# Designs tried in a protein design chat: miniprotein binders against q56419. Part 132

Target 1, 326 residues: q56419
Amino acid sequence: MEGRTLEEVQEEVFKRHGVLVPKKELEDLAKALEEAGLLLTEKVEARLKEEEEKLKRERPMRLAGLSYPEGEREARAFLEAFRASYPGEGEEARVLLMPHLEPSRVPEVYGAALAALEKTPPPERIYLVGVAHRPLKEKAAALPVPFQTPFGPALPDLPALQALDALLPFELFNTPLAFREEHSLELPLFFLKGRFPEARVLPLLVARRSPELGEALKVVLRDFPGLLVLAVDLSHVGPRFGDTPLTRTLAEEARRRDLGFLERLAEGEPEAALAFLGANPTRIDGVEVVASLLPLLRERKGKVLAHRLDLEAPTLSAVGAGTLVL
Short names: E, the ipSAE of ESMFold2; O, the ipSAE of OpenDDE; V2, 0.75 times the mean of E and O plus 0.25 times the DockQ between their complexes.

## First folded at step 10 (miniprotein)

Design hc10 (at its last look DockQ between E and O 0.95; V2 from the best seeds 0.81)
Fold by ESMFold2, look of step 10:
Structure hc10 (fold): chain B 326 residues (1-326), chain A 116 residues (1-116)
Amino acid sequence: as target 1 above (326 residues)
Amino acid sequence: GDLIERLEELAEEIIRYLKEHGEEELAREIEEQIKDIIEALKSGDTESAIHILTELAETLARVLHRLGAPEELVYKLAKLLARIAELARRLGDEELFRRAWELAIKAYDAARELLE
């Protein structure tokens, strides 16, 4: 009874089907449904607890065979094909912005990231900062466990993660279940692990802007130098995202917003990049991550290597992706 | 509430360490100061209590570093100071915010030196 009285339900059944069901039978049914719902809730909670305990030991691949190959040989060929899809040259990166969109949709954007990594000395560790697609208990979170890849496990940098946790006003290791299906880490990690097989990883998620995270990372990076990766997508436009159908005008606006955002970041002006977006009318995905990491982005100049606004023809929608080196 | 619980847990660990390493008088003094700080927090005198706690945490970081304490214990002091900094920011006390954050970094640095 979804906000209706039993009498109202009874009347509707009689009106529609010509049968008067006694109120007591409706009451008994409602009680039975509530009890069944309680039992389902207990089973779901037990399963989630089990999954959470597994995630405290390792994070398995979820997208092997779907977004990238499961086998190592095929995975290496996959990487080379993606690098080949970008004919340009990279530049050394201290900070890399790359997408987390399905790789086959934006192959040259991932290829540009590989080109940048090609010019980047192998780091001891990678600070991989993705976007939480499920709620976190705090503004940000990490999962200090191996992440499985076709190239072997990406091992966590436990000393750096513990140091980061020590400088945050909240527990960093707070929401293991949020990592279970988080593609914003898994998809970029495939490319990063393939190019830097010896690098340790700090797998980080941002749910809400956290200036504290950026300030803490500035201190931690001083002692634990490494590659900072912002794994974010750009504009999201069209009916799938609550807009009118994609038009040439909407697509042109999305491209303009994407490139203007990236160009201001490339000028070392992250506050100006955020201000340029205003209310974020094209729903650029990276704003919470950039807003969290301002101390690490200020006055760092670089170059936009690639951009695509990728059309989802079946939904008349589009998603932007880009590669930026700082 | 969360600050009080975290302070109680950390204080117990620090006091135990100090007693085991010949600082019985300091451990007693700290136990008394922590009790006073917690009473002030519970009575709503939050800003005054966190100023006093900030100075105590600075002293503890230096003493624990001098004694060669486990770096994990000193990291917990840094985290307490980071929590104080966030509370100060929310209260609009910018001077305390900067002081607590500066001290969080100093405690962190002390912990890093213990690892070296």
Scores: ipSAE 0.784, ipTM 0.912, lowest interface PAE 0.8, mean pLDDT 90
Fold by OpenDDE base, look of step 10:
Structure hc10 (fold): chain B 326 residues (1-326), chain A 116 residues (1-116)
Amino acid sequence: as target 1 above (326 residues)
Amino acid sequence: GDLIERLEELAEEIIRYLKEHGEEELAREIEEQIKDIIEALKSGDTESAIHILTELAETLARVLHRLGAPEELVYKLAKLLARIAELARRLGDEELFRRAWELAIKAYDAARELLE
């Protein structure tokens, strides 16, 4: 019935099947379909409301048993194996840039993050800034509830979250449903909670660059010191992202942009890092996060610990991942 | 529209608080200034509205701190100032942005002191 009159549908059925269906029967069917559609919509809305109400209490694991083990013992063995995949030593981090890609794709990059965390004194709190892969009502958002992990719940730092909200020109606590399936927080949090079980967490998502977030966080960090974690991926190239299949040339360009971005960040020049990307033709994921956190990244020198451009063979696409310490 | 509503709600809360703590004269002055701000906003004189609001906010931050107001109320003031700062930035008024942001930080600091 998409744009057709009941008379047109009746005529079409007659032409195809030689049966004249009474107009009343078609009306009844249309009404029944409409009622069924409305019922489905109401059920979906009710379900979404229920999910939103649950998110007022906690954020459950979504990727346990898929991306990482659900059981604590197995989860600890998982962490150890990932750490072992990186042969180097880490450095103390005040700012940690790490991936949120599927861990099995870039184990040594996560291993490098774990190596850095080994050299980092246990923080009181972790500012975990991820990428919103779903729309947010505002430029950024937070979810002030416990996040479930195999190591127990990651508890929110409510006083620090409240302080941050007070300095933002928008409501920080918005779009709770965006956090439900957001892997950019869940995957890094697994590693962070496993290493620092007593640290409170500020789970933050960035959808669009928010300079206000960086300025507010700069003030809040004075009173609520902690580890800043940027959970971001790098280049996204290939057919899944609108490019041709991965070639040597495309891979070299992706690596050049990833490393050029990370190196400029390591030199304490985040504006130069953004400028280097220009229109961001390889679609570096972390651009909006970095652009939001400029005040916290300026003049901090650090080191690139790991980088990988990982091929997704079924789609001939690739995603860049890196670990940077500042 | 959203800013006006937030301003009205916060103003009502502050006015109630001030009246309850014996600052009736100040409460009347604030009520009058809020009316002026709303009128300025409705007339399209956003610059004047922001200026008056910024000056009012400075006074409020000091008084609320002096009275030992709940930190939540002072945080709401900080947030309002942050919103004003952002509005000033969008309008291209760098001086007003700077002033409003500095006041937001002061209100924030005042709230933190009340917790300690």
Scores: ipSAE 0.752, ipTM 0.878, lowest interface PAE 0.5, mean pLDDT 90
ESMFold2 (binder alone), look of step 10: mean pLDDT 74; pTM 0.668

Design hc7 (at its last look DockQ between E and O 0.92; V2 from the best seeds 0.00; counts 0 for: pae E 4.9 > 1.5, pTM E .663 < .8)
Fold by ESMFold2, look of step 10:
Structure hc7 (fold): chain B 326 residues (1-326), chain A 116 residues (1-116)
Amino acid sequence: as target 1 above (326 residues)
Amino acid sequence: GDLIERLEELAEEVIRYLKEHGEEELAREIEEQIKDIIEALKSGDTESAIEILTELAETIARVLHRLGAPEELYYKLAKLLARIAELARRLGDEELFRRAWEEAIKAYDRARELLE
């Protein structure tokens, strides 16, 4: 945890090897390890600065060939297969909640999102709000650059992003490196760009609930109308997330929490949806995004199109995903 | 701590704009008010400092509107006012929050009008 003395290290080496290493050799080893660690730190920092500068120009695909095909024709076939996984009809979305979980795990949930997009007139822009999986310097962030996709670049809506930044009490463009590997934007964007190839995008991340984000977005959406997408997952239960192994009882609780949350959102009652979760015992990730966007969700009624609680057998854990149209 | 830096940045640009448009006496007056407020912020109570800062921001808004300032200054003013509004919200001062937020929207609206 804290710093260790050479005496403590020497005792540990003795216990492991059954012989005392002379103090000088341990001191030389410690110095060499510290020097190597400093060199690695310098190289890592230089690499990160280089990657940060690249992210100021564009955000490349990180999951092509892993979560979706790299080529455009294969990517279109992939979209059609996902749409076919949901045999129902969609409904026009003014707000769409969709997952960011690995698509192959919840194909019908993404298919339901595609069904909703089929009924949705092409927007000028998409407000894509994901969940930051890396720390942000502020409660929320954006990256105002093209995001590469198999369908071509998703271009940023720079005027809308500038307007949003002007109404926030913090700098919106604050943590470029947090976007480098952020799947909560990349995975939904694949589906959104494939369906709306001409829409511009506002790629947004939330790390902590930000009421000011929702209030600023309400003003910006008045002047820059578009589709609002909450790219969020639902319950996270099981040992990977700090619980006992997944049981039928825990899975039923997670489903109840997921569906109760989505149904209250569908009734236009986002505050009631948050209150229903209480301390959020099943760790629904959507909570911080919903809490940020209350002014955009209140009194907006809609429909839950799909839900799955997907099992991670190796970890005895599960993650919930859903599709909600408002 | 970011609030003082935003105020100093906006003030510098507003004062430069005023001097470029022949309003040197007004620029000096605003510069002195800003110095006094910054000194009070460094040594004063938070609630009083936020109230004084709101009043200065409203004064700057009126001056910029009268002079037809460029949209960039209105965007910076809107951002300052949004920060003031959030601090007022965290302190539970609903009246100050509404005041600052409405002024932020007015500055934003003015910037939008200039770009149209």
Scores: ipSAE 0.281, ipTM 0.690, lowest interface PAE 4.9, mean pLDDT 85
Fold by OpenDDE base, look of step 10:
Structure hc7 (fold): chain B 326 residues (1-326), chain A 116 residues (1-116)
Amino acid sequence: as target 1 above (326 residues)
Amino acid sequence: GDLIERLEELAEEVIRYLKEHGEEELAREIEEQIKDIIEALKSGDTESAIEILTELAETIARVLHRLGAPEELYYKLAKLLARIAELARRLGDEELFRRAWEEAIKAYDRARELLE
């Protein structure tokens, strides 16, 4: 009824249809709609509560059978094919920047990540830092439960997560529902778990820059050494993101910003990388993650292994993806 | 709000712990100080409150160490100190930030030592 009185609605119906609907019938209808709305709200709330309770035990796969195979045998073949798509050799990583884009869009970039992982001794734990595409209650969050994968569950490192929480000025374990469908963790985790089946995981999401996270992690990493993984995409350009359709000029600008960002990170100058982007007009996804992890990225030299700006043809939009080892 | 809640939670645990170990006088003193801090925070005198709270936290750390308190209390203390540090930073008090953060790390380190 959007603020209209029942009398106004009655008059409108009479004007349009020549029928005078009794006020009582309109009242009954309004009440029924209200009750139906309330029932829907209660049902939705109950469902969300149930899902939240489930997330206290485990995070199920959401993209199995869609983005990657559900079966272990097929999943292993998938990994091998992705590795084969990158013709180069990797380097040992202490920090790995990799994409979280749909794997089929940038196979060689994921292949480069796998190549790096081949040269990396199996870590005891993986700090997997993704991008929150849903709002968080805090700047960052963690979900301290097993994440399901085709290779078995990725188990959380509870002691390290507890240690991290102790050094943060906010509750780390917040907004569990944000993890339910977050692909920025699920997709990279597939590759990581496939390569390091015994590694524990710290699944972290960043919604907003949190310098506190980097400082806390720096302390925690001393006592809980592991591989740091930044699961981030790069530029987002085109109509899906508010731009004109992709042109050569727009693509060149996106590539310039992506590579300029990655190269400065590879030189151990994360502040320079952020400064280079300025207002971030091409919407590099990983900015808030990098800004949160500055203490861990400073003075680390590395190498850009792969980069791609991938066209989504139906929308004439493009997303940048890269693999960097430090 | 979050700081007050965390402070109240930690206070209750510390006070209980102190009473269980025969430190009733100290427990009463801490309880009184916490009330004062909470009132200061509610009144908007945040700067004074966080300074006093930092001093209290340092005192608590010393007492916990003396009594051989478990790692859980040190982690909670570290968390409180981290929150204080962040408040200090937001207020532009770099010295208090540094002090609170260093104490947070010390509390954390003590917790880790007890777990190793």
Scores: ipSAE 0.767, ipTM 0.883, lowest interface PAE 0.4, mean pLDDT 90
ESMFold2 (binder alone), look of step 10: mean pLDDT 83; pTM 0.819

Design hc8 (at its last look DockQ between E and O 0.73; V2 from the best seeds 0.00; counts 0 for: pTM E .764 < .8, other shape alone 3.522 > 2.5)
Fold by OpenDDE base, look of step 10:
Structure hc8 (fold): chain B 326 residues (1-326), chain A 116 residues (1-116)
Amino acid sequence: as target 1 above (326 residues)
Amino acid sequence: GDLIEELEELAEEVIEYLEEHGEEELAEEIEEQIEDIIEALESGDTESAIHILTELAETVAEVLHELGAPEELYYKLAKLLARISELARRLGDEELFRRAWEEAIKAYDRARELLE
């Protein structure tokens, strides 16, 4: 009824169809629609509650058979093909910045990440920090359950997660439903688990900059050493993101910002990297993650291994992706 | 509201532990100070609340260590101190922030020492 009275609806039906519907019949219909709406809401709520209860045990694959193969043999062949797409050699990483974009869009960027992982001694644990594309209750969150992969479950490091929670001014274990479909963790985790099958994982999401997270992680990393992975994309430009269709000028600006950001990170100057972006007009995805992890990025020198600005032709939009080792 | 509830729950747990281990005088002192902290928070005197709580936490952490308290109490204490450090930061009091954060790390370190 969208704000109309029953009398107004009755009059409209009479004007359009020449039929006077009794007020009682309209009331009954309105009530039935309301009851149906309530039932739908209750069913949706019950379904969400069920999904939340499942997430207390494990996070299932959502992108298996879509973004990567479900079967282990096919998944291993997938990894090898991605590694082959990057012709260079990697470097040992203590910090790895890699994309979470659809892998088929930027194969050589993921290949560069795999090249870095080949030079990296197997870590005991991986701190996997993704971007929350859904709202979180807090600035950051963790999900302390196994994440399913074609290579078996990625098991959480519960002691390290507990230690991290103890040093945060908010509840770390919040908003479990935000993890259900979050690709910023699932896609990088495929590559990480495939390379380091025995590593435990700390799956973290950042929605808003949390300096507290970086300070807490700095303490925790002392006692729980591991590989830090920033799973972030770079510029987002074009109509999907509120811009005009991609032009040479817009692409050059996106590349300039992406590379300028990554190069300053590679010099160990994360504050300079953030300052370089200013208002972030090309919408670099990783800004809130980097802003949260400043204590861990300062004074670390590294190397940019790969960068790509990938065109999504149907929307004439583009997304930047990069691989950085520190 | 959430901070007060967390403070009350931790205080109750610490008081119970202290009473069970013969530290009744300290338990009574904590109860009194917790009331003062809550009153300060409710009145909007957040600075005083943080100051009292940080000093109390130092004393409590020392006694808990002497008594051989479990790691869980230290982690809860660290969490509380982390929360109040953030309050201090929001108030723009860098000294209170630093003090509360340093005490949070100390509580955390004590927990870790018990687990290693």
Scores: ipSAE 0.806, ipTM 0.917, lowest interface PAE 0.5, mean pLDDT 91
Fold by ESMFold2, look of step 10:
Structure hc8 (fold): chain B 326 residues (1-326), chain A 116 residues (1-116)
Amino acid sequence: as target 1 above (326 residues)
Amino acid sequence: GDLIEELEELAEEVIEYLEEHGEEELAEEIEEQIEDIIEALESGDTESAIHILTELAETVAEVLHELGAPEELYYKLAKLLARISELARRLGDEELFRRAWEEAIKAYDRARELLE
């Protein structure tokens, strides 16, 4: 609530508890709480600085035992179960669009990604482009450290990351703490590392569209060929995202927007895909990544392998996920 | 003011290297050329901005080569030129944007040649 005077607090305590607390004692309490809050702030700041320093050395697993198994044997079985959830064959990918939604919610969509990877020659490196869920200091960021997985560490491609940084008008290595809990990298990476255990990784986040990132990546990919992965989700609809309660009409619109977006990308027309969304009324979260990477998506044709609009019963909301190969 | 300072900080390693190797006049010229590029951009004088940019990129790269500079300095030059390209884009100067980007790629390619 908005601020209250000490007299208003005193009166409220009296009304509720029948005790008139002297104003001096309320003043002493308020001062003590302020001092305790300052100490808590200092502890939080010190803890964040310690975590930032640790993230400059490695990025540990945060979702093992929650979203995927902790042990390597169980993790391999998990991958096979997800592949089995997709009844079909993939296609070779130079670019793969896959989700970062909780895997158990869209198993066949992740299975389709695994099917595509089966048809894809093992790359020397993977450009993994996720969506920043915490603020970045710049439009985009990278974290040039090993990311731990149940399959061993995913090692960074340091030469490629340095080359990319050299072509950007901002420092690429700018917000280590944004990677601490970033599931848009960790969840896809589990599947990618499991299939390509020798590939190095460029772990990238986009917060706001960055045309300069796409232009720089086009140059870097000439010298450092690899697999480009857009780790993005699609529509976000319903009350959790600021809409009216989910209806059949809203769900059908979200599905239409998702598929129309993916199909235009599959035709090699990323500008048309963005234009199709207009003001993006269903909040497809892939738009900032696609808008950043236009030079890498133009005229590259492919196929939509899977799509699901996953319903969140407790929130009467839904999130779309898809698998696209280009 | 802030933009000039940001660009000069990016060029700091190149400037310091040049000063350490007796190229103090070129180091001072780099700082002045950055200011002149920004002034030309703000006044809409694309022709002057392209001339200054081209001279900056070619002169610095040639001197770095003659001094036997490490590839890292060519990467720093590329980043400086990429920053100038981004400023041109934000100001709506498409010709300078494209030309500065071409020069950034040339500096990047020089760094790549040294590493190969």
Scores: ipSAE 0.727, ipTM 0.863, lowest interface PAE 0.9, mean pLDDT 89
ESMFold2 (binder alone), look of step 10: mean pLDDT 81; pTM 0.778

